VH-VL binders against Small ribosomal subunit protein uS13 (rpsM). Designs and how they scored, part 7

Target 1, 118 residues: Small ribosomal subunit protein uS13 (rpsM), of Carsonella ruddii (q05fk2)
Amino acid sequence: MNINICGVLISKKKNIVFGLTKIYGIGYSMSLKICSKIENFKNKKFKDLTNEEKAKIENFINKINVENNLKTIIKENFKKKLNLNSYKSLRHKKKLPCRGQRTKTNAKTRKKMNHEII

## First folded at step 1 (VH-VL)

Design d16 (framework fv_nivolumab)
Fold by ESMFold2-Fast, scan of step 1:
Structure d16 (fold): chain C 118 residues (1-118), chain A 122 residues (1-122), chain B 107 residues (1-107)
Amino acid sequence: as target 1 above (118 residues)
Amino acid sequence: QVQLVESGGGVVQPGRSLRLDCKASGFTFSDYGMHWVRQAPGKGLEWVAVIWYDGSNEYYADSVKGRFTISRDNSKNTLFLQMNSLRAEDTAVYYCARGDEWLVDYEYFDYWGQGTLVTVSS
Amino acid sequence: EIVLTQSPATLSLSPGERATLSCRASQSVSSYLAWYQQKPGQAPRLLIYDASNRATGIPARFSGSGSGTDFTLTISSLEPEDFAVYYCQQYSDWPLTFGQGTKVEIK
């Protein structure tokens, strides 16, 4: 049986640290950092996650995806001549919707993305 | 308890340089984007610069770009602002402020330092 | 940049009275607006974020409302410790900008 984390299907039997490495752009060190926000993460499997913990993980993955997309954009054309309005617009526009972002605990992040994606 | 303590302010002549430090405690410093915000005497607040949680990216207000450099040392829980080519209009109380966890996603500031005064005068 | 205009510049009231502070943006900031309190010699303290959400530890007498270009901070019944300068801040567009402040002073 699988759990969907930001569009990626991961076995519910997997440890959360190793399981998150299935997501593109998330290596072991980044997964460990994300999971460190969850109580008892070293021994926790996806089947043991609360809905709140799942939403928290998805929120961090979305923040990382936004950061990685922005780094790609920055590298394209300018030496550090960044328009901050372009930075904010590009950061939010490039962000893909992630499951769980509609929860009350992540409403603010979802709301910001929805305002930027037209 | 979250604490941010600025230091390094003082009186300096135009064209010279000054470095500000901000020591963080009570939270995992390496998980947060950090900002510098200044307030000129009798005026409002002005955003100056941001640095990401891992130090991999920095952004600056146009008024300080090319003159100021933001940096951090996560092993020492310390944020820095190197200010070069100082002008009279840089006179302000400088605050370090905590942004969002990881990325600068929520651009409001939940914790501020006490501020350090920089006076640029001849 | 987005300019935030606060009014009135000074609000003279007595303890127990209701305070209503305005913040108007030069263009829409949606709900990306925060309010801060600053006392003399102190750093600003976050009161409200996302226009209407109270920050942790902020008393219920503080409330925020509005969206787009017109925002209000309300203090339902002033306590002695509420006499301070209040700033609004937008985070809809970069650079981040603040209003010039409203001073709430004792009558």
Scores: ipSAE 0.000, ipTM 0.536, lowest interface PAE 12.6, mean pLDDT 79

Design d19 (framework fv_nivolumab)
Fold by ESMFold2-Fast, scan of step 1:
Structure d19 (fold): chain C 118 residues (1-118), chain A 121 residues (1-121), chain B 107 residues (1-107)
Amino acid sequence: as target 1 above (118 residues)
Amino acid sequence: QVQLVESGGGVVQPGRSLRLDCKASGFTFSDYGMHWVRQAPGKGLEWVAVIWYDGSNEYYADSVKGRFTISRDNSKNTLFLQMNSLRAEDTAVYYCARDFEYGSGSYFDYWGQGTLVTVSS
Amino acid sequence: EIVLTQSPATLSLSPGERATLSCRASQSVSSYLAWYQQKPGQAPRLLIYDASNRATGIPARFSGSGSGTDFTLTISSLEPEDFAVYYCQQYSDWPLTFGQGTKVEIK
């Protein structure tokens, strides 16, 4: 009955736009941006997602989380230039910090999405 | 299926302005970051500018900062490059190119055929 | 900015021969490197991304390798259509930069 999105359990009956707002750090506007990658997103529920569409959503959330984490550690002296460089390196190095059902990694981050039923 | 078509190139005198358009079709334009890349006659490729998928961020090469402005209209599937204070060194074929992602800076999976801009007196 | 240096500037080879093209970065770009092919009068075409992944539709004779600062594009057996200019591009840091190109020409 539930789908796992980046470690967060969401009811398959939820609309994807509203359902993603249950994930920590994702508000309505951000959810709309993520879901705009999916055809017919305004009327689509998690139960209707293909595996490919689920992967697209997870990849986009991963990018947002990496960017937000880097933003909090960047000093004012480093500005947007270093923030972009750090994000690029960290994103490619980490790839898929939110791993859906696959969580057998030896490395992990403290700024991860926690498991929770929505 | 995916197509990018540039227009607006031509011959202009130094110090003048020119605007380039790039019309996209065959994909959801608002999902992708877009770039302008140029190539001077007989020379290599030079990255010019990027704009994010939603228009919220832009970045420029130092050679064009303050003179060029990149913009987009997602309702019209069109990318723009406003070129001001043109110099002879800006003479090049200008390509629009699609970022693999939302504009974070990546490789270019699709390119337009280019439009020639010639800056001469 | 990260400078990419391609060598040689020109490769003169015959069809059927192996072509090996080098791209060296002034600082580490990890695996954030792509290769493009450009024929006269045409737009560039993506060949390889993330140093070693072939783009959709690219023949198996094209392969990429390397990481850090040293990268190689290999064409295992040149076809007539492969005589073109090849560019590497890094996306590890801003601004995005290209190498100066290697021309692969007939003999």
Scores: ipSAE 0.000, ipTM 0.546, lowest interface PAE 15.1, mean pLDDT 80

Design d21 (framework fv_nivolumab)
Fold by ESMFold2-Fast, scan of step 1:
Structure d21 (fold): chain C 118 residues (1-118), chain A 123 residues (1-123), chain B 107 residues (1-107)
Amino acid sequence: as target 1 above (118 residues)
Amino acid sequence: QVQLVESGGGVVQPGRSLRLDCKASGFTFSDYGMHWVRQAPGKGLEWVAVIWYDGSNEYYADSVKGRFTISRDNSKNTLFLQMNSLRAEDTAVYYCARDEGIAVAGDYYFDYWGQGTLVTVSS
Amino acid sequence: EIVLTQSPATLSLSPGERATLSCRASQSVSSYLAWYQQKPGQAPRLLIYDASNRATGIPARFSGSGSGTDFTLTISSLEPEDFAVYYCQQYSDWPLTFGQGTKVEIK
C-alpha cells in the first residue's frame, strides 16, 4: 500500500531515501539528511517505519521548507541573521590593526606600527 | 555507522600549541556543521567553536577567541582545532560533535559525538 | 551569553521512582533546548531536542517539556542504566551554552 508523507503518497515498498525524493523540494542529498536520523536507513523501506520514525521524517520535512512551510523558514532565517549580526558586531567592535582599507594611504602608518610591534 | 574519531591530544606546557584532528566517516561530511565541545576533568560541558558545512563561517566561545582556530578539509572528511597560547584552564577532554543541522533549520544540537581526546596543559 | 542553571545539582533516587530535572535560562531560548545524558568515561548522548522531541532510540520514559526560560526533563520510572549526569543545552543564540549538569545517583 501507500504511506502519506506531508500530503505525498509513496509506495510502502520503496526505500525511504529514494522515496522521499518524490516530495517537491527534496533532492537526494536532503533526503539523506532526513533519513540519517532513522536506524538502518540505507536498507529501510517505508513499510518498516514505526509511527515515531514517520513523525520524525515529517518534522524534518516541515523544517526544511517543503512546499507551503515558508513561515518556519522565515523564523529560522531570522534567527540566523541575528547570529550573523552578532558575529559581525563583535568583529566591528574589535580594535583594527594599524592598516586602513587603502594600503597605499596607510603604508606609513602600517610601517610605524610594524616597527613598534617588532 | 556515523563515526567521529579525535586525535592529537597530549600533555603540553602553558603557552605552547596543539592541533586536534577529528576524522569523520559514515556520512557526507560536507553537508554538516561541526563543533568542538570540551569538558575539564570532573566538570561540565563547554562549547568551544563551530564551523559551517562549507567552511564559510565560524564562531568561538569568548574564552578561546583569538587563540583557537577551527577549520575543516571536506576532501579529507576531517575537522581541525588549532590551539595556540594554551593555558592550564584549557585542560579538558575535547569532543568533536556533529550538529543535526539542515542548512535552513539551524539545529545546533549534537546528534553524534566522538569519544574525545584528552589535552593536559601543565607545567 | 545565555546562562543555563540546572537544579538540583544532585538527585538521589531509587530505581522505579520518577526523576524531574530543571533547566532555567537567563533569557528566553524559545524551544531551542536539548538534553544530553553522560555516563562516566563516555561522550554525551542526545536525549531530547527542540525542548520536547525524543532523539532516535531514546526510551519513552524520557520526556521533555517547557519553553522560554523554564524547562524540565522527566524520567517517568528510573531504570538502573539511567543513573548518570544530565545536561541541558541552548541553541537560541551564540555562544552555545550548557547547564552545569544534574547528577542522578542511587539513593
Scores: ipSAE 0.000, ipTM 0.550, lowest interface PAE 12.1, mean pLDDT 79

Design d22 (framework fv_nivolumab)
Fold by ESMFold2-Fast, scan of step 1:
Order: C-alpha cells, then sequence, then structure tokens
Structure d22 (fold): chain C 118 residues (1-118), chain A 123 residues (1-123), chain B 107 residues (1-107)
C-alpha cells in the first residue's frame, strides 16, 4: 500500500517523481534529479521499484541531507565570526539521514551488484 | 583548496592489471560521489565509473564492466580504479572527477578534475 | 544510452567573433546538461551546468541555453584563450555520456 522513504510514507501508486516531492526540502527539480538514477523514471511508480532502486533513491537523499547540514554549519560559523546579534532568532532545520546510510542494506546491495557484473 | 591527484599510470602489456589512485584534499571526501573519466589520445571524453559517497553503489560503462572495479577508502581520502584484463583500447589519460552538489539540485556533473594519469597498453 | 551529438565538429573563427555550439540529445535530458572546456594537455574545466548556469569564475561571455533535446553554448566574443575543445555532458540517466566535442580553432 505504502512505501517508507526516509521516514515518509508515500502511496505505492504514486509516480516516483511527484511522490518524492512529499519529502520536506525536495522540490520538483530535485526530485527529477534523484529519480534520474532509475531506468524509465518518468513513467515509473513506487510499486514498480526494485529494492536496489529504492536504496539508490535513499542514498541520494542522504547525500542531500549531509550537504545541507554542512552548509548550515559553515553559515553559522561565518555568522559567529561576524558577531551578529540576530543568531538568537535564527531558525535552524536539520534533516536526519535515511536508514540506508551506513547500514547492512547498502552492503547487501553492493555485494549483489558485484555478483551481477562478475 | 580542492585538489585531486591521480597516480599509478604507466605502460603495461595487454592482459595485465594496473591500479590507479586518486588522492583528495581540501574538502570532506566522504560527502561526495566520485567518478573516473578517460580520454584516448586525440579522442573525446568517455565516462568510466562512479562510486557513491559512502561506497554503497557503483556503476560502470559497458566497455569496462566486469574488468574494472571502482572503490574508495574514506579514511584515507583516496579513490581507486582496479583495471584487470587490460586491452589496447583502454589506452587513455584517466581523470578523477568530483560530482557536484547544491541545494537546488544534485547533478552528476563534475566541478573539479584531477590532472590525469596516462595509461598505455602496448606489447 | 543517451547519445549526445555536437555540431559542428570544427568551428574556425577569429578573435572577437561570436561562437555558437550545438548539442543534441537522442532523448530528453530536461535541463541536466553541462558544458566543459578542454585545452591541449589540460583537464576539462566546467563552464555551464543545468543547461544555463555559469560555473564559478567563468566569464560572462559564456552562456548556455536550451532544454529537452536541443542545447546551445554561446561565446559572445572570442578571446585568444577560448580556442579549445568543448564537450557537452548529460546527467539525466545512466550511463553518463559526453558529446564527441567541438573544436573551436583560429581561422
Amino acid sequence: as target 1 above (118 residues)
Amino acid sequence: QVQLVESGGGVVQPGRSLRLDCKASGFTFSDYGMHWVRQAPGKGLEWVAVIWYDGSNEYYADSVKGRFTISRDNSKNTLFLQMNSLRAEDTAVYYCAREYYDSSGYPDYFDYWGQGTLVTVSS
Amino acid sequence: EIVLTQSPATLSLSPGERATLSCRASQSVSSYLAWYQQKPGQAPRLLIYDASNRATGIPARFSGSGSGTDFTLTISSLEPEDFAVYYCQQYSDWPLTFGQGTKVEIK
């Protein structure tokens, strides 16, 4: 019925491009970029995804979260150096890594891919 | 300063193996996907392989699939390309390239390239 | 795989002239297209990404346009350092592919 992508439940009947836009911080252009890793992505629904394709999507989202967290830290450090009074009012948002990051699922996917190309 | 330095190129006979290294500095290596791109003498660019930021996924061009293996060691900021069963057609300058990210989209275009290392496969 | 076809293969021009380079994709790549410049003996250098965005440090005389299957790189007024080979690259689907290159040479 539903598929869990980085903690967000999405209907398996949805097109993958539009479905990923339900994840906070992922707009249409970003979703297109993420889905470009999947064969025939423009016509594909979540119910048609393989476990490997799901892992690729989650891995890409984790890359986005890591990059955004780094940019936030750099910006905060720069503001501290400038000694600005508005820091107290700054709203910070942080994304948690997807379950696929640094997990056995990633290792299993890698082993399966190696077997297929050997 | 972002820097990518390739090493390991040289002259090798057909059917032999060679390993290329790419040492990264000036950025958090473990946050970026990394690629190998090659260029035969007098020819255009050919994408060879990619490895994800955490090493969890790899993809290869059909021309090298089953012969080449991309890997990385994030603790050493180093990217590798193990080249087995080398052919004359593998003669090329091999470039290490960093995949770019930004908040508006995470493209697979290359914002930084190494200087390249020449691999010559000849008898 | 997505095939990128660049035209012309060679463009012979003088400094100060406008250069227009074409890249056509065998299927839609949306705006997921980059342009690189390569000089003899050097690594490629990123010029344009997402079809039309200039990379950091790239002069304003370089511009990119297009979407879908038809893309253009324009150099409004050639400088001596602009005589080089130019490659387009798509990142819409795997495998990643490059065009065969357009050589911009002195007339």
Scores: ipSAE 0.000, ipTM 0.536, lowest interface PAE 15.3, mean pLDDT 78

Design d25 (from d1 with heavy chain D102G F103S W104G S105E G106Y Y107W S108D D109Y A110Y I113Y; framework fv_nivolumab)
Fold by ESMFold2-Fast, scan of step 1:
Structure d25 (fold): chain C 118 residues (1-118), chain A 124 residues (1-124), chain B 107 residues (1-107)
Amino acid sequence: as target 1 above (118 residues)
Amino acid sequence: QVQLVESGGGVVQPGRSLRLDCKASGFTFSDYGMHWVRQAPGKGLEWVAVIWYDGSNEYYADSVKGRFTISRDNSKNTLFLQMNSLRAEDTAVYYCARDYYGSGEYWDYYFDYWGQGTLVTVSS
Amino acid sequence: EIVLTQSPATLSLSPGERATLSCRASQSVSSYLAWYQQKPGQAPRLLIYDASNRATGIPARFSGSGSGTDFTLTISSLEPEDFAVYYCQQYSDWPLTFGQGTKVEIK
């Protein structure tokens, strides 16, 4: 039997860490990060996942996809701005005066992700 | 174990072309931006070119713009540098290097791993 | 381009002494500065990134400090293997640039 994870069919008999590497863009390291929030993840197979755990995995994958799509957009915009002598735009986002605000945003994002995945 | 191995260096006459390869292993190559950095004999380091993780964007140092082309084949874990119209001033050890892959919104362009380098000598 | 100037060009010291290496940028690079060590015939090795963060596997005797235009790499007590050339690199703006290097040699 198979389980559908974000449009990819994976055997329910597979270990979740190795099974997620079948999904495009998910390597072993990323799979470990995704699965680390699931109880007994190193020994768990897809057949042993609860619906809640499946949803948490899918939410994390969707978040990674959104982040990767955003990175692609930022890189395209950076290249465009570099050609317009505005190549500092990407760095300026990192140089925001409210560094604490950026870290709070990241911490809030992590907390939300952990709640959805856990 | 992360490894980057350059090949293709050698002695070549001015005006000719040469292609360098950099074979990656021990990591997911398609997650990282890749760079070429060179070092002339007895001199310091000079950044040459970058290619994004998906091959969608490239940037070049002014000294090589229009002559060199960076490319990658993610299915083969290989980075390339096509060097055309070579000049004596291009004589250097060429290193491939990977930039930092963060899970955040932005990449940082410092180099956590470097290849061993391959020597290119342009002489008549 | 952003020019990085390292000083001194050569630093002659004995094992056990403190080494202090300077890197100055022609314009602000915020904290987007890295330090590398290079020994003859070898590729550079990352020591410090984001001005002050030690890279994985780098001994605690190496430390980085500074922001904006003035940066320092400190080796608190030189070991024999620390005699090498050190480069700073900025990644604030394109093109990426390196300093000319500081050679730390045995007195």
Scores: ipSAE 0.000, ipTM 0.532, lowest interface PAE 18.0, mean pLDDT 79

Design d27 (framework fv_nivolumab)
Fold by ESMFold2-Fast, scan of step 1:
Structure d27 (fold): chain C 118 residues (1-118), chain A 128 residues (1-128), chain B 107 residues (1-107)
Amino acid sequence: as target 1 above (118 residues)
Amino acid sequence: QVQLVESGGGVVQPGRSLRLDCKASGFTFSDYGMHWVRQAPGKGLEWVAVIWYDGSNEYYADSVKGRFTISRDNSKNTLFLQMNSLRAEDTAVYYCARGEYYDFWSGYLDYYYGMDVWGQGTLVTVSS
Amino acid sequence: EIVLTQSPATLSLSPGERATLSCRASQSVSSYLAWYQQKPGQAPRLLIYDASNRATGIPARFSGSGSGTDFTLTISSLEPEDFAVYYCQQYSDWPLTFGQGTKVEIK
């Protein structure tokens, strides 16, 4: 009597808007956004979904999960980098560079100009 | 100064109709879903209806389905409840309440945060 | 529809005491549960949403916990203004439903 949506078992009796909120990272507002892509979603339960509609929902959830996982990884890596940089500074008192820094390159906005032929 | 103010309540005979208004101010009305919630004298809260931020969707409690119609006019910052075929058990204080912020196209991931702003309520008495 | 049952119906306590209010759902609502406070003659006031998140302006003495079918609202030390009726509300499925309320009154 359950349906599997992206690895989460949800009762087929559930309204699709509220049922999707059982999936980690999906709140009520996000569920509304996902379900708005499904015809007649306000009255639809999971048992009423077509295979095509189910696939649309799953694809959208996968995209959201990728975005959320990426944000989490970036945050965690940033914290790790800060800790490691601090630790390295304490352990390696001084480092002399062999050469100066790479030649700098500044991005510049180009205005629309007449041709220059000199 | 976020405010909701209900009006239109009164005494009405069974079988008649009444319309309630809820005027919003101090926030962007068109960004929020809106609810009607009622409370019979001396009793608890009962959810009545919801309408989406743009007026495109609505849901009703079974007790009022087919008799009540929720609607909104975003240009006037006003929520409505049209109550038809009124019964004695519809006697209650009717509150309007602000629901979910809905911003689909911005890519903003938001959540339902309960009903955070309520009006003062308007009393509807259905008397035989 | 999902039925929410609150207990006790009435809780008689003195200022300074800890209050614990229960809300049980007839089926899982995950964390999609809110708590409201209502004083006589006033509209309800949102206290907690998503089971444990305190709403803006709500004092730290209020806290919510639980998931699935069993939820608790705790007031760590009752102030005079906290004597009121408290309602839980689920938004896991249509229709939205409220519990019957718990009255917190002065002993």
Scores: ipSAE 0.000, ipTM 0.543, lowest interface PAE 12.7, mean pLDDT 78

Design d28 (framework fv_nivolumab)
Fold by ESMFold2-Fast, scan of step 1:
Structure d28 (fold): chain C 118 residues (1-118), chain A 123 residues (1-123), chain B 107 residues (1-107)
Amino acid sequence: as target 1 above (118 residues)
Amino acid sequence: QVQLVESGGGVVQPGRSLRLDCKASGFTFSDYGMHWVRQAPGKGLEWVAVIWYDGSNEYYADSVKGRFTISRDNSKNTLFLQMNSLRAEDTAVYYCAREDIVATDFYEYFDYWGQGTLVTVSS
Amino acid sequence: EIVLTQSPATLSLSPGERATLSCRASQSVSSYLAWYQQKPGQAPRLLIYDASNRATGIPARFSGSGSGTDFTLTISSLEPEDFAVYYCQQYSDWPLTFGQGTKVEIK
């Protein structure tokens, strides 16, 4: 009864907005922003999510993770260049991008969005 | 003014290797998934490979899997196709193509294509 | 893989005539189908996406229809520049596949 979203197992009975807050680094406001791109998101549970909608959510989370990782890299490189402090910590944890899916197998039942470039 | 320019094509013997480049300009390259599509002389179009916008995922047609490697350098706006163990059946014009984006989703139809570069595999 | 079959292989018509091109999929692709035009020595050009949406800059005489397994590209009145090869492509599932093409040639 679980769905895997970017490596995190979430109950299929959970509402998608509250369920995504289980993912590290995603609070309510960010989850709401992600889910706002899914039709009828206020009443949608993970069990009602299509594979296409799941891919959309995973792609957005990937973009957030990439941005957060880039911020971390920039910050660490800046510290090295400035030589501000010498830290004795052995571990620096970075959040890795979730690997999204490129399939549209379950898109057969969805309305296609009109194309808008850039 | 979106532009894709392929290079690296030529005549090569079977079993050899060749690398194709595709230089992109006129758009934010790092936002788009990129594909290679080929066309044998007088034949139809065949999809070859895709790489995601951030380089995190790749997929290949069965005919080239294990022999070809797609890669990208977003800092240089360049897409690559490394072709190893070339066969006569790989003879084709190779096109670089851009997939489309709507909101946060990707749609694998090609709104822009390069001019193509000819690869001929012959003895 | 999803196989796309285009018919006819060759369509011989005169300028001003209506052209109707068919594309059939071996399994449902919903509306995830595009049409391309290719002229000799040139790269393909996107005409239609999502089965029925005209790409930017494509003349109104081009229209697409269909869903599921049966799709049609219609050119309401052929202009001289429309004599070319036309390909359909599905993006419903991997691997991406193209039809074998329909050549629209002058009679």
Scores: ipSAE 0.000, ipTM 0.535, lowest interface PAE 17.2, mean pLDDT 79

Design d3 (from d1 with heavy chain Y101D D102I F103L W104T S105G G106Y S108E A110Y I113Y; framework fv_nivolumab)
Fold by ESMFold2-Fast, scan of step 1:
Structure d3 (fold): chain C 118 residues (1-118), chain A 124 residues (1-124), chain B 107 residues (1-107)
Amino acid sequence: as target 1 above (118 residues)
Amino acid sequence: QVQLVESGGGVVQPGRSLRLDCKASGFTFSDYGMHWVRQAPGKGLEWVAVIWYDGSNEYYADSVKGRFTISRDNSKNTLFLQMNSLRAEDTAVYYCARDYDILTGYYEDYFDYWGQGTLVTVSS
Amino acid sequence: EIVLTQSPATLSLSPGERATLSCRASQSVSSYLAWYQQKPGQAPRLLIYDASNRATGIPARFSGSGSGTDFTLTISSLEPEDFAVYYCQQYSDWPLTFGQGTKVEIK
């Protein structure tokens, strides 16, 4: 009935692109990127995955989780730098009024994933 | 594949104006702050200007403040440098460079990708 | 403005030798220091950021160290493609500044 992907139970009947979105931290865009590494992914369901394809998906998810953990560490380290560096503090104070400011993380994350897991 | 391509360089007389363009491809241009950095022939690198990802803020080196204007058009993936009142000291190869930001919403102020550069010669 | 002084101005070495390049800041830049490589006729390439982190795709033979005012770029064993000019850059305070460069040339 269900397949276990990185500790998350997903219906074997689901398309792999939509199914991976059930995993915390994986949205549709990231799922599509992961699944693009699998042949015929748009028409493939979890029940049709080989053991090798399943392992490939799990490896990509593990790399994403490692990168997200690293970003958290970098963010915490940057907060420490912000407290020590007056120039950086002034710069960020000026950014605070710009609500709805776009994030740079998405573009960098996609680039890093393509480079490191290809 | 990240690419930055500068254009608009040439020979110009002192006191005249010139505009440089930098066309970006291979990344979401609107997510990154952008810089101009120049290098006089046989000399080292000199930072010129920065513009934030959304165009809301700009900063300049004192040597160009009041004469140069940095701007961007995110719909065209293009960065600009409008250079007015050019001086012999402005003779340099001008590079556009992408700000490196691992953390969303913050500017790191070092440069992970550079264009090939465009030569500006200010000559009498 | 923070002044960065690189030494030596020129380093003449043979392939396989270790290169050690210094960058000294006029005041503390914490770890906000990057290193770039520039080959003749080419744009600079980022090697190291935050004093010691290698940029993506940079070979392990390149390493950075230091904090505060004293920084070092080390190339453990020079390859032919490593003969170039190297620049340090600080981003601790505005304006952003570069060192004057160290040229690593073939002996």
Scores: ipSAE 0.000, ipTM 0.520, lowest interface PAE 16.6, mean pLDDT 78

Design d31 (framework fv_nivolumab)
Fold by ESMFold2-Fast, scan of step 1:
Structure d31 (fold): chain C 118 residues (1-118), chain A 123 residues (1-123), chain B 107 residues (1-107)
Amino acid sequence: as target 1 above (118 residues)
Amino acid sequence: QVQLVESGGGVVQPGRSLRLDCKASGFTFSDYGMHWVRQAPGKGLEWVAVIWYDGSNEYYADSVKGRFTISRDNSKNTLFLQMNSLRAEDTAVYYCARDSYEYGDYFWYFDLWGQGTLVTVSS
Amino acid sequence: EIVLTQSPATLSLSPGERATLSCRASQSVSSYLAWYQQKPGQAPRLLIYDASNRATGIPARFSGSGSGTDFTLTISSLEPEDFAVYYCQQYSDWPLTFGQGTKVEIK
């Protein structure tokens, strides 16, 4: 009856565009962008989703989560560079683009290290 | 309709400067990160630089770092590459390319390219 | 930097034949790999992104596969317009890098 998408249970009877809005942080506009890569997405329900299509959707949601965290780090580093003219912002910039889930962990670790330097 | 057009290429002497422009049309320029990619005659592609959608961040290849500056003017839908201290090794066709924007700027592959502009650095 | 090595350097085939192009990374790029086609005097054209997703308008004869360090671009049956140079590109780490290219030419 239900499909698990990135830890969220969604009814297989729901249209994929509207169903993805059940996931925290995904509104209608973002759901449309995610679903636009699936054939006949405007009429497709979760019950009709192939394993490949499910994987595409999950990959995009993971990228959104990683990107949001990286954008926060980039914006914080830019602000620090602007205010402090600091080398730390430059160091953190050099590690992007994202390496998937590993990059999220690295960005989090770099943020902690940066905050602890006196 | 949706296109990128480069300009500013030409012949320039070593040690001089040149500015390349890339005019975007048919899409919301301010939503996309933009890149410069170059190709020396008979050689492969080499990534040069990127600038974020809002101009807040930029990165460069080591070969051009300190000499080239990427910038953008979102009000004019234009991307720039300021090339200083030019060397013979900088001779290439320079392409501007659009980030694939779907979730911000996470997807750094290029779904739209300009036609390229040739820069020849000769003594 | 992550080095991408494409093989073979040149692939000589006839129309209708299957083309298999390799791209190997010096370290894992997960699935953050794209493929481009370039014809003489033209800008590159995106074929595949995220290792296996076809870009908009790209014919079904083009397919990508692989993850980590080993990637393949397959053209199931070559059309005349497919004779071109093909490049892989990683976007897993800075700087962004391309392979040296594989030229697919008429035998």
Scores: ipSAE 0.000, ipTM 0.534, lowest interface PAE 14.6, mean pLDDT 79

